# VH-VL binders against Putative adenylate kinase: the designs that were tried, part 22

Target 1, 196 residues: Putative adenylate kinase, of Methanosarcina mazei (q8pz69)
Amino acid sequence: MLIGLTGTPGTGKTSVSKLLEKRRGWKVVYLNDLIKEEHLYSEVDEERDSVIADMELIRERLSGILEEEKGQHAEKAKVNGEEKENITIIESHLAHYITDIVIVLRAYPPELKKRLEKRGYSEEKINENAEAESIDLILAEAFEWCKKVFEVNTTGRTAEETLGDVEKIIDYILAGKENELQEYIPGSLDWIDSVP
Short names: E, the ipSAE of ESMFold2; O, the ipSAE of OpenDDE; V2, 0.75 times the mean of E and O plus 0.25 times the DockQ between their complexes.

## First folded at step 15 (VH-VL; framework fv_mosunetuzumab)

Design d78 (from d63 with heavy chain T58P; at its last look DockQ between E and O 0.82; V2 from the best seeds 0.80)
Fold by ESMFold2, look of step 15:
Structure d78 (fold): chain C 196 residues (1-196), chain A 118 residues (1-118), chain B 112 residues (1-112)
Amino acid sequence: as target 1 above (196 residues)
Amino acid sequence: EVQLVQSGAEVKKPGASVKVSCKASGYTFTDYSIHWVRQAPGQGLEWIGWINAGNGYPYYNQKFKGRATLTADTSTSTAYLELSSLRSEDTAVYYCARHGRYTPLDYWGQGTLVTVSS
Amino acid sequence: DIVMTQSPDSLAVSLGERATINCKSSQSVLYSSHNKNYLAWYQQKPGQPPKLLIYWASTRESGVPDRFSGSGSGTDFTLTISSLQAEDVAVYYCQQYYSLRTFGQGTKVEIK
């Protein structure tokens, strides 16, 4: 099962993914790192010190990773008698381009700006990401193309608290209880009501 | 090959409703969204909204909210635009178009002329 | 809404000459974290639906001749037809998909 963990930079994707991998032992693909390490891009933008991702190269590489994970999981399931689904998490602000099941992390734009300042982002980049978050850019993209979309508000919460939400979503999906996930349905969050 | 085939031209009176169909073939219908765009005679393109064929949820241009209804029937691979409370200014060719994750409106239907006249 | 303004509204270009169409957005449509300009170009020939030419500002759609190219970033974009052919007589639209979807007013290209 391939699950995307996406969201604007600064919403906590990496922190939650590290905790999730450690606590649950699921494979996490840190897609941005993979793209750079394996040169899965068509060109380099020297002005912004960034790359232009090549989605075809990315899909090909992920297909190989998923086949390797299926093989390893099948061998472990046979030895241990496990019935558990093989879970692979794609962590990236691009994950919703690749996955059909996606969890979108959200953060109140002023709080997002503070998080990005601590990461040393330029003021221009901070403002751009706060704008993208305020217009729901990534959420809207996910909602337009993905088959299952869940929204998690990280405002005022720790990575451990967010991990709890992400684990619940995945566990309910595995149990076939998606209809009980009403609090994570996109567009149902109210910024005022969701901040203590 | 990817094809989007729309229903035929319609003539309506002001205040009526119209429902335009868009039948998709040649690809996995539930992997893409369907957008609706209209073009009044001699004028430019105006975006109406989209529907995610995979999850069934629509999104509307604010101008059309309350009058437009977008639906998708996965069993027939058909998307629908229903526009109510028609006015003469709604006279236009209505297009459906497929939208992917990394390609915008890449395949378009042939268009459906809706004429609103008394 | 992000307003898309094209210039010129129409132009006449001799066969084999270069046609240049400008598109300006009221806000930046660049999202640097995706490294993408959310800008597309469409061609609409008389009596036909629009056809996608360029997306992400500079990526040619499959099957589009290489005489069509897109350039620009942020708020200023250009569609160039390097050597105009008779079949290129059409109206050309830019379209942003950064926030909702809006089209430019169109640029009519004619043979001079």
Scores: ipSAE 0.708, ipTM 0.848, lowest interface PAE 1.2, mean pLDDT 88
Fold by OpenDDE, look of step 15:
Structure d78 (fold): chain C 196 residues (1-196), chain A 118 residues (1-118), chain B 112 residues (1-112)
Amino acid sequence: as target 1 above (196 residues)
Amino acid sequence: EVQLVQSGAEVKKPGASVKVSCKASGYTFTDYSIHWVRQAPGQGLEWIGWINAGNGYPYYNQKFKGRATLTADTSTSTAYLELSSLRSEDTAVYYCARHGRYTPLDYWGQGTLVTVSS
Amino acid sequence: DIVMTQSPDSLAVSLGERATINCKSSQSVLYSSHNKNYLAWYQQKPGQPPKLLIYWASTRESGVPDRFSGSGSGTDFTLTISSLQAEDVAVYYCQQYYSLRTFGQGTKVEIK
């Protein structure tokens, strides 16, 4: 099963993903790193020090990764006598462009600004991301195209606390208990009145 | 070939409801959203809302909230727009259009004229 | 709501000449983290639905002639027809899809 962990930069995707790898042993694809390392982009934007991702290349590459993981899991399942569903996490603010199941990490825009400041982002980039978060840009995209969308508020929370929610969501999905995840249904967070 | 085929023209009285259909073919219906856009005679384009065809989740322009209902039937690959409490100002050609993850409205229906008159 | 404003409302251009249509958004529709401007251009001929020409501000849709190009970033965008053809007579709309969906009022392009 492929699950996207998405959200505005600074919402804690990378931190949560690292913990998922460590605690659950799930495969995590750090998509942004993969794109750069394997040149899965069509253009380089020198002005913005960024690349334009090639989605076709990315999809092809991810298909290969998933096949490899299935093979490995099958071998492990044979050894242990139990077939468990394998989970692969796609970590990126672009994950919802790829996966049908997504967990969207959210953060109160003023807190997001502080997080990004600590990371050394430019004022322009900070403001842009705060604005994107305030208008639910990524969440709205996820709602429009993804089959299953879950929302997790990271405001005032540690990575470990957020991890708990993410693990719960995934575990319940695996157990077929998605109907018990009402607290993570999108729409519970509204930043409209909170953006200065 | 990707196609969106809409239902035929409608004539309604004020206060009535209309339901327009949009039959999709030539692609995986559940992988795209369907948007609805209307155009009054001689006027510009107005966005009504979208529906996630994969899970049936709709999102509305606030102007139409409570009066427009978007639905999708995956078994028939058909999207529907229902507009209630019709007014003369609702007279327009209504379009459905496909929206993907990577492209906006790349395929459109032929349009459905809805006329509201006393 | 993001308001889209096109200019001019109408444009008459001679065959083979350049046509330029401008579109301004009331707010930036750029999200740098995705390296994209959430802006599209559509062509609409009489009695027909709109046709997608340009998306992400500068990406040409498949099948669209090379004479059509989109440029701009942030709040200011331009659709250019490098050499106007007879079949290019239409109304052109810009659209933002950064927050909800809104269209410009349209620009009518005619042959001079």
Scores: ipSAE 0.883, ipTM 0.945, lowest interface PAE 0.5, mean pLDDT 93
ESMFold2 (binder alone), look of step 15: mean pLDDT 93; pTM 0.947

Design d79 (from d63 with light chain L100Y; at its last look DockQ between E and O 0.57; V2 from the best seeds 0.75)
Fold by ESMFold2, look of step 15:
Structure d79 (fold): chain C 196 residues (1-196), chain A 118 residues (1-118), chain B 112 residues (1-112)
Amino acid sequence: as target 1 above (196 residues)
Amino acid sequence: EVQLVQSGAEVKKPGASVKVSCKASGYTFTDYSIHWVRQAPGQGLEWIGWINAGNGYTYYNQKFKGRATLTADTSTSTAYLELSSLRSEDTAVYYCARHGRYTPLDYWGQGTLVTVSS
Amino acid sequence: DIVMTQSPDSLAVSLGERATINCKSSQSVLYSSHNKNYLAWYQQKPGQPPKLLIYWASTRESGVPDRFSGSGSGTDFTLTISSLQAEDVAVYYCQQYYSYRTFGQGTKVEIK
């Protein structure tokens, strides 16, 4: 099962993903690292020290990774008698482009700015990401194309506290209990019901 | 072979409602969003909102919240725009268009003229 | 609301000559984390729906002739038709998709 962990830079995606990997042993694909290491991009932006991702290359590579994970999980299940579904987490501000089940981390823009300042971002990039968070850029993209979207507010919370919410969401999905996750499905009924 | 085929022209009186359909074919309907855009006579394009065809999530231009309702029927691969409390200013051609994860509005319906007059 | 302003409103260009259409947004539509400008160009011929030409400011949609190109970043964008053809007579719209969606007012291109 492929689950995207997305959100604006500074919302805690990487910290939470590392904690998930350590605590639950779930496979985490750090997509930004994968893109750079395996050259899954069409252009390099030398000025920003960044790359322009190639989504076709990314999808193809992820399909291969998922096949490898399914094979290893099936062999592990045969040896250990496990029948649990294998979980792969895609961590990236791009994860919602390639996953159908996504968890969007959010942060109050002034808090996000403080986090990014500590990471040494330029004033320009800090303001840009705070603006993107303010306009719901990533959340709106996720709602537009993903099958299931869950939202977690990280404002004023540690990575460990956010981990608890993310673990609950994933555990409930695995148990077939996602209908009990109303607290994490922001505006789903209100968004759908816009008839007066 | 992607096609979006819209319902026929409508003539309505002020205060009435209209429902325009957009039937999709040639692709997996539930993998894309459907946007609605209108164009008043002699004027430019105005975005109304979108619906995620796979789960029914909607997002509206604030100008239309409370008057526009977007729905989708996956069994018929058809999206709908319902616009209520019509005014003469709502006279326009209404387009549906498909939006992908990597491209904006890449395929458009033929348009539906809605005329609102006394 | 991000306002998109095109210039000129109308231009007449001789067949085979370059046509240039400018589009300015009231705020930047560049998002560095995606390294993309959320800007598209559409062509609308008389009696037809709009047709996507360019997205992410400079990427041509499949089937769009090489004479169409997009450039610019942030708030200033340009659509260029390097050698105008008779079938290029249309109204051209820029559109941002960074926050909601808004279109420019359109630029009518005619043959001189």
Scores: ipSAE 0.732, ipTM 0.865, lowest interface PAE 1.1, mean pLDDT 87
Fold by OpenDDE, look of step 15:
Structure d79 (fold): chain C 196 residues (1-196), chain A 118 residues (1-118), chain B 112 residues (1-112)
Amino acid sequence: as target 1 above (196 residues)
Amino acid sequence: EVQLVQSGAEVKKPGASVKVSCKASGYTFTDYSIHWVRQAPGQGLEWIGWINAGNGYTYYNQKFKGRATLTADTSTSTAYLELSSLRSEDTAVYYCARHGRYTPLDYWGQGTLVTVSS
Amino acid sequence: DIVMTQSPDSLAVSLGERATINCKSSQSVLYSSHNKNYLAWYQQKPGQPPKLLIYWASTRESGVPDRFSGSGSGTDFTLTISSLQAEDVAVYYCQQYYSYRTFGQGTKVEIK
């Protein structure tokens, strides 16, 4: 099963993903790193020091990764006699472009600004991301295209606290208990008055 | 070939409701959203809302909130727009259009004329 | 709501000449984290639905002739027809899809 962990930069995706790897042993694909390392992009934007991701290449590459994981899991299942569903997490603010199941991490825009300041982002990038967060840009995209969307508020929370919610969501999905995840249904957060 | 085929023209009285259908074919219906856009005679384009055809999530222009209802039937690959409390100002050609993850409105229906007159 | 304003409202250009349509958004429709401007251009001929020409401000839709190009970033965008053809007579709309969806008022392109 492929699950996307998405959200505006600064919402804590990377931190949560690292903890998921450590605690649950799930495969995490850090998509942004993968794109750069394997040149899964069509253009380089020198002005913005960024790349334009090639979604076709990315999908092909991820398909390969999933097949590898299935193979490994099958071998493991043969040894242990239990077929457990394998989870692969795609970590990226672009994950909702790839996966049908997504967990969207959210943060109060003023707090997001502070987080990004600490990371050394430019004022322009900080403001842009805060605006994107305030208008639910990523969440709206996820709602429009993904099959299953869950929302987790990271405001004032540690990575471990956020991890708890993310693990719960995934565990319930695996158990077929998605109907019990009402608290994570999008629409519970509203930042309309949060950005000047 | 991707196609969106809409229902025929409608004539309604003020206060009535209209339901327009949009039948999709040539692609996986549940992988795309369906947008609705209208155009009054001689006027520009106005966005009404979208529906995720896979799960039924909807997003509306605030102007139409409470009056427009978007639905989708996955078994028939058909999207619907229902507009209630019709007014003369609602007279327009209504379009459905497909929106993907990577492209905006790349395929459109042929349009449905809705005329509201007393 | 983001307001889209096109200029001019109408444009008459000789065959084979360049046509330029401008579109301004009241707010930036750029999200740098995605390296994308959430802007599209559509062509609409009489009695027909709009047709997608350009998306992400500068990406040409499949099947669209090379004479059509989109440029710009942030709040200012331009659709260019490098050499106007007879079949290019239409109304052109810009659209932002950054927040909700809004269209420009349209620009009518005619042959001079």
Scores: ipSAE 0.882, ipTM 0.944, lowest interface PAE 0.5, mean pLDDT 93
ESMFold2 (binder alone), look of step 15: mean pLDDT 93; pTM 0.945

Design d80 (from d63 with light chain L100W; at its last look DockQ between E and O 0.55; V2 from the best seeds 0.73)
Fold by OpenDDE, look of step 15:
Structure d80 (fold): chain C 196 residues (1-196), chain A 118 residues (1-118), chain B 112 residues (1-112)
Amino acid sequence: as target 1 above (196 residues)
Amino acid sequence: EVQLVQSGAEVKKPGASVKVSCKASGYTFTDYSIHWVRQAPGQGLEWIGWINAGNGYTYYNQKFKGRATLTADTSTSTAYLELSSLRSEDTAVYYCARHGRYTPLDYWGQGTLVTVSS
Amino acid sequence: DIVMTQSPDSLAVSLGERATINCKSSQSVLYSSHNKNYLAWYQQKPGQPPKLLIYWASTRESGVPDRFSGSGSGTDFTLTISSLQAEDVAVYYCQQYYSWRTFGQGTKVEIK
């Protein structure tokens, strides 16, 4: 199963993903790193120190990764007799472009600004991301294209606290108990009054 | 070939409701959203809303909130726009259009003329 | 709501000449984290639905002739037809899809 962990930069995706790897042993693909390392992009924007991701290349590469994981699990399942569903997490602010199941991390825009300041982002980038968060840009995209969307508020929370919610969501999905995840249904958070 | 085929022209009285259909073919219906856009005679384009054809989630232009209802039937790959409490100002050609993850409105229906007259 | 304003409202250009249409957004439609401008251009001929020409401000849709190009970033965008052809007579619309969906008022392109 492929699950996307997405959200505006600064919402804590990377931190949560690292903890998921450590605690649950799930495969995490850090998509942004993968794109750069394997040149899964069509153009380099030197002015913005960014790359234009090639989605076709990314999909092909991810398909390969998933096949590898299936093979490894099949071997493990043969050894332990229980077929454990293999979970692969795609970590990226672009994950909702790829996966049908997504968890969107959210943060109160003023707090997001503070987080990004600590990370050394430019004022321009900070403001842009805060605005994007305020208008629910990523969440709206996820709702438009993804099959299953869950929303987790990270405001005032540690990575471990956020991890708890993310683990719960995934566990319930695996158990077929998605109907019990009402608290994570998108639309519960509204930052309309927090638009800078 | 990707196609969106809409239902035929409608004539309605003020206060009535109209339901326009959009039959999709040539692609996986549930992988795309369907947008609805209208165009009054001689006027520009106005966005109404979109529906996620995979899960039925909808998003509306506030102007139409409460009056427009978008639905999708995955078994028939058909999207629907229902507009209630019709007014003369609702007279327009209504379009459905496909929106993907990577492209905006890349395929359009042929349009459905809805005329509201006393 | 983001307001889209096109200029001019109408344009008459000789065959083979360059046509330029401008579109301004009231707010930036650039999201740098995605390296994308959420802007599209459509062509609409009489009695037909709009046709997608350009998306992400500068990416040409498949099947669209090379004479069509999109440029710009942030709040200012331009559609250029390098050499106007007879079949290019139409109304052109810009659209932002950054927040909600809004269209410009349209630009009528005619042959001079």
Scores: ipSAE 0.880, ipTM 0.943, lowest interface PAE 0.5, mean pLDDT 93
Fold by ESMFold2, look of step 15:
Structure d80 (fold): chain C 196 residues (1-196), chain A 118 residues (1-118), chain B 112 residues (1-112)
Amino acid sequence: as target 1 above (196 residues)
Amino acid sequence: EVQLVQSGAEVKKPGASVKVSCKASGYTFTDYSIHWVRQAPGQGLEWIGWINAGNGYTYYNQKFKGRATLTADTSTSTAYLELSSLRSEDTAVYYCARHGRYTPLDYWGQGTLVTVSS
Amino acid sequence: DIVMTQSPDSLAVSLGERATINCKSSQSVLYSSHNKNYLAWYQQKPGQPPKLLIYWASTRESGVPDRFSGSGSGTDFTLTISSLQAEDVAVYYCQQYYSWRTFGQGTKVEIK
C-alpha cells in the first residue's frame, strides 16, 4: 500500500516520517532525496538551488521499489507465518503527484513562516510558501487528483501529536474503517463540500 | 487514443436547465479531472469548474456556484455538466477537457452548443 | 482569482516571420518549491476546440512544432511563433492553473 505524506515545506513531514519509521517500522521513501541521489530529474536550476523532477523517471523507479518490497514482504510472511499489508510511505511536498492515498499536513501561514525562518529559508521562499499554504495549493492539488485525502492541522501541535494523528489515519485505512475518520476530513472548502 | 465525445447541441428557454454529457475513452477515467469551459459566440474562454472522477470532489468558479452541478459516472466513464436557471447570456459552446497532475487541459471534447432563447 | 491579460488583442504577421504574444498575470504563478510556473498556452482555430501548446510556461506538448516556444516567469510570459505558417492562423490563449483556472482574453493571429 502506497501512502503519500505531503504538505507545504515546513509542515513537519520529515519529522513525522522519521518517527513513523522508528515507532512502526514502516518503509519511508524520502522522495526529494531519492530524486537527487538517483538523478530522477531532467534539469538543474542553479539559480534556485533546485532540480526539475522527471515524473516518468520517478514513477519507473517507484515501481521497482514496490516490486522489491512486495517480494520481501511475501517471503517474510511465509517464513514467519505473518500476514499483513506492506506499507510504504512517500514523504514529499510532491507525494500527491504519484500517490492515490494522501495525508496532507497543514500549518497556519504565520506559524509556517516562523518555522521556515528557523530553517534559514530566504525571505522570498518563506513568503512564497506561506502564500501557497494560504491558497491551499497542495491540498487543492491533492483533492483534484488523489482518490483518498486526509488533512491534519499541525498548527500549535508537536511532532508527537501529529504522529498520533497520522498513525490513526493509517491504522483506520488498514482496517477498512476510513469512513469513520470524520475528524480528518478537510474543512469546509468549496471543492470538498461537493463530495457525494 | 484519448477521446472526449460530447452530447449534441441543445436549444433551451430561459429558466430551464441543460445537462451536457462528456464520454471519455482511451485512458483511465478515474485518474484525471474533467474541467468544463464555455465560450460565448465570438468571445473568449470561461472556466466553469472541475470534477475528480476518482474521488467525486468538485470545485466551481464562483460565478457559477449554485447554478452549475458537475457529476461523473465511473461505470460509463461519462462526466456531466448541468446548468440551471438558464439566461440568454448562457448561450455558448460548452467544452469538457481532461486535466492531469502534470498536463493541464490536454484533451478537449468537440464542444456542445447550448442556445438559450425564447 | 488571478486575472490574465494578453497583449496585443490581435496581430498580423507575414508568413515566415516571428509572432510574439504577451501574457501578464495579476499575481505570481511561480511556485519555486515545485520549480514550476503554472502557465499554459492554447491555440484555437475557427470551429475547433482549443489545443494545448505549452505548459509550465515553457514545456512544449507532444506533437507541437518546435516553432512554438514559451518563456517568462512569475507574472510575465511570452508565446513565440518563430516562423509563422498558414496553419498558425488562430486565437491564442494563456491560462494559469496555480489558483484554480483563468484564461487570458485571447490574441488573434492573422497573416499580413
Scores: ipSAE 0.702, ipTM 0.845, lowest interface PAE 1.2, mean pLDDT 87
ESMFold2 (binder alone), look of step 15: mean pLDDT 93; pTM 0.941

Design d81 (from d63 with heavy chain Y59R; at its last look DockQ between E and O 0.73; V2 from the best seeds 0.77)
Fold by OpenDDE, look of step 15:
Structure d81 (fold): chain C 196 residues (1-196), chain A 118 residues (1-118), chain B 112 residues (1-112)
Amino acid sequence: as target 1 above (196 residues)
Amino acid sequence: EVQLVQSGAEVKKPGASVKVSCKASGYTFTDYSIHWVRQAPGQGLEWIGWINAGNGYTRYNQKFKGRATLTADTSTSTAYLELSSLRSEDTAVYYCARHGRYTPLDYWGQGTLVTVSS
Amino acid sequence: DIVMTQSPDSLAVSLGERATINCKSSQSVLYSSHNKNYLAWYQQKPGQPPKLLIYWASTRESGVPDRFSGSGSGTDFTLTISSLQAEDVAVYYCQQYYSLRTFGQGTKVEIK
């Protein structure tokens, strides 16, 4: 199963993903790193120090990764006698372009600004991301395209606290208990009045 | 071939409701959203809302909130727009259009004329 | 709501000449983290639905002739027809899809 962990930069995706990898042993693909390392992009934007991702290349590469993981899991399952569903997490603010199941991390825009300031982002980038968060850009995209969308508020929370929610969501999905995840149904957070 | 085929023209009285259908074919219906856009005679394009055909999630233009209802039937690959409390100003050609992850409105229906008159 | 404003409202250009249509958004439709401008261009001929020409401000839709190009970033965008053809007579619309969806008022392109 492929699950996307997405959200505006600064919402804590990377931190949560690292903890998931460590605690649950799930495969985590850090998509932004993969794109750069394996040149899965069509253009380099020098002005913005960014690359334009090639989605076709990314999909092909991820298909390969998933096949490898299935093979490894099958071997492990044979050894332990239990067939457990393998989970692969795609971590990126672009994950909702790739996966049908997505967890969207959210943060109160003023807090997001503070987080990004600590990371050394430019004022322009900080403001742009805060605005994107305030209008629910990523969440709206996820809702428009993805099959299953869950929303987790990270405001005022540690990575470990957020991890708890993310693990719960995934565990319930695996158990076929998605109907019990009402607290994570998108639309509960509205930052429209929170834009400084 | 991707196709969106809409229902035929409608004539309604003020205060009535209209339901327009949009049947999709040639692609996986649940992988895309369906948008609705209208165009009054001789006027520009006005966005009404979208529906995720896979899970039924919707978003509306605030102007139409409460009057427009978007639905989708996955078994028939058909999207619907229902507009209630019709007014003369609602007279327009209504379009459905497909929106994907990577492209905006790349395929359109042929349009449905809705005429509201006393 | 983001307001889209096109200029001019109408344009007459000779066959084979360049046509330029401008579109301005009331706020930026650029999201740098995605390296994308959420801006599209459509062509509409009489009695037909709109046709997608350009998306992400500068990406040409499949099947669209090379004479059509989109440029710009942030709040200012341009659709260019490098050499106007007879079949290019139409109304052109810009659209933002950064926040909800809004269209420009349209630009009518005619042959001079």
Scores: ipSAE 0.882, ipTM 0.944, lowest interface PAE 0.5, mean pLDDT 93
Fold by ESMFold2, look of step 15:
Structure d81 (fold): chain C 196 residues (1-196), chain A 118 residues (1-118), chain B 112 residues (1-112)
Amino acid sequence: as target 1 above (196 residues)
Amino acid sequence: EVQLVQSGAEVKKPGASVKVSCKASGYTFTDYSIHWVRQAPGQGLEWIGWINAGNGYTRYNQKFKGRATLTADTSTSTAYLELSSLRSEDTAVYYCARHGRYTPLDYWGQGTLVTVSS
Amino acid sequence: DIVMTQSPDSLAVSLGERATINCKSSQSVLYSSHNKNYLAWYQQKPGQPPKLLIYWASTRESGVPDRFSGSGSGTDFTLTISSLQAEDVAVYYCQQYYSLRTFGQGTKVEIK
C-alpha cells in the first residue's frame, strides 16, 4: 500500500516521516533524496541549484521498490507465521503526483514563512511557498487526481502531535474505516488573507 | 483511442436549466479529472470547473458557483455539467476536456452548443 | 484571479516566416519548488475544439510539430511558430493553471 505524505515545503513532512519510521517501522521513501541519488531527472538547473524531476523514471523506480518490499515482506511473514499489509510512505511535496492516497500537511502561512526562514530559504522562495499554501496549490492538485485526500493542520503543533493525527489516519485506512475520518476532510482552512 | 463524446445541441429559454453529458472512452476514466470550458460566439475560452472522475471532488470558477453542478458516473464513464438559471449570455459552445497529473487539457470533446433565447 | 493578456490580438505572417505570440500573466505562475511554470498553449482551428500544444511553458505535447516552441518564465511567455504553414491558421490561447484556470483572450494568426 502506497501512501503519500505531501504538503508545501516547511509543513513538517520530514519530521513526521522520521517519527513514523521510528515508532511504527513503516518504510518511508524520501522522494527528493531518491530523485537526486538515483538520477531520476531529465535536466539540471544549475542557476537555481535544482533538478527537473522525470515522473516516468520515478514511477518505474518506485514500482521496482514496491516489488522488492513485497518479496521481503512475504519472506518475513513466512518465518513468523503472520501475514500483514505492507505500507510504504512517500515523503515529498511531489508525493501526490505518484500516490492515490495522500495526507496533506498544512501550515498557517505566517508560521510557514518563519519555518522556511530558519531553513535558509531566500525571501523569494519564502513568499512563493506562503502564497502556494494560501491558494491551496498542493491540496488542489491532490483533490484533482488522488482517490483519497486527508488534511492535517500543523500550525502551532509539534511533530509528535502531528504524528498522532497521521498515525490515526493510516490506522483507519488499514482497518477499512476511512469513512470515519470526517475530522480530516479537507476544506476547513482558508489562509488567502494571510499572504502579503 | 481516447475519445470524449458530448450530447447534442440544446435550445433553452431564460430561467431553465441544461445538462450536458460527456462520455469518455479509451482510457481509465477515474484516473483523470474532467474540465468544462465554454466559448460564447466569437469569444474566447472560459473555464467553468473540474470534477475528479474517481471520487466526485469538484472545483468551480466563482463566476459559476451556485449555478453550475459537475457530476460523474463511473459506471458509464460519463461526466455531466448542469447549468441552471440560464441567461442569454450563457449561449455558448460547452466543451469537456480531460486533465492529468502531468499534462493539462490534452483531449477535448466535440463541443455542445447551448442556445438561450426567448 | 490571474489575468492572462496576449499580444498581439491578431497577426498576419507570410508562409514560411516566423510568428511570435506573447502572453503576460498578472502574477507569476512559476512554482520553483516544483521547478515548473504552470502555463499551457492551445491551438483552435475554425469549427474545432482547442488542441494542446505546449505545457509547463516549454514542453511540447506528443505529436505537435517541432516548429512550435514555447519559452519564458514567471510572468512573460512566448509561443513561436518557426516556419508558418497554411494549416497553422488558427486562434492561439495561453492558459495558466497555477491558481484555478484562466485563458488569455486569444491571438488570431492569419496568412499575409
Scores: ipSAE 0.718, ipTM 0.862, lowest interface PAE 1.2, mean pLDDT 88
ESMFold2 (binder alone), look of step 15: mean pLDDT 94; pTM 0.951
ESMFold2, look of step 16: ipSAE 0.696; ipTM 0.854
ESMFold2 (binder alone), look of step 16: mean pLDDT 94; pTM 0.949
OpenDDE, look of step 16: ipSAE 0.874; ipTM 0.938

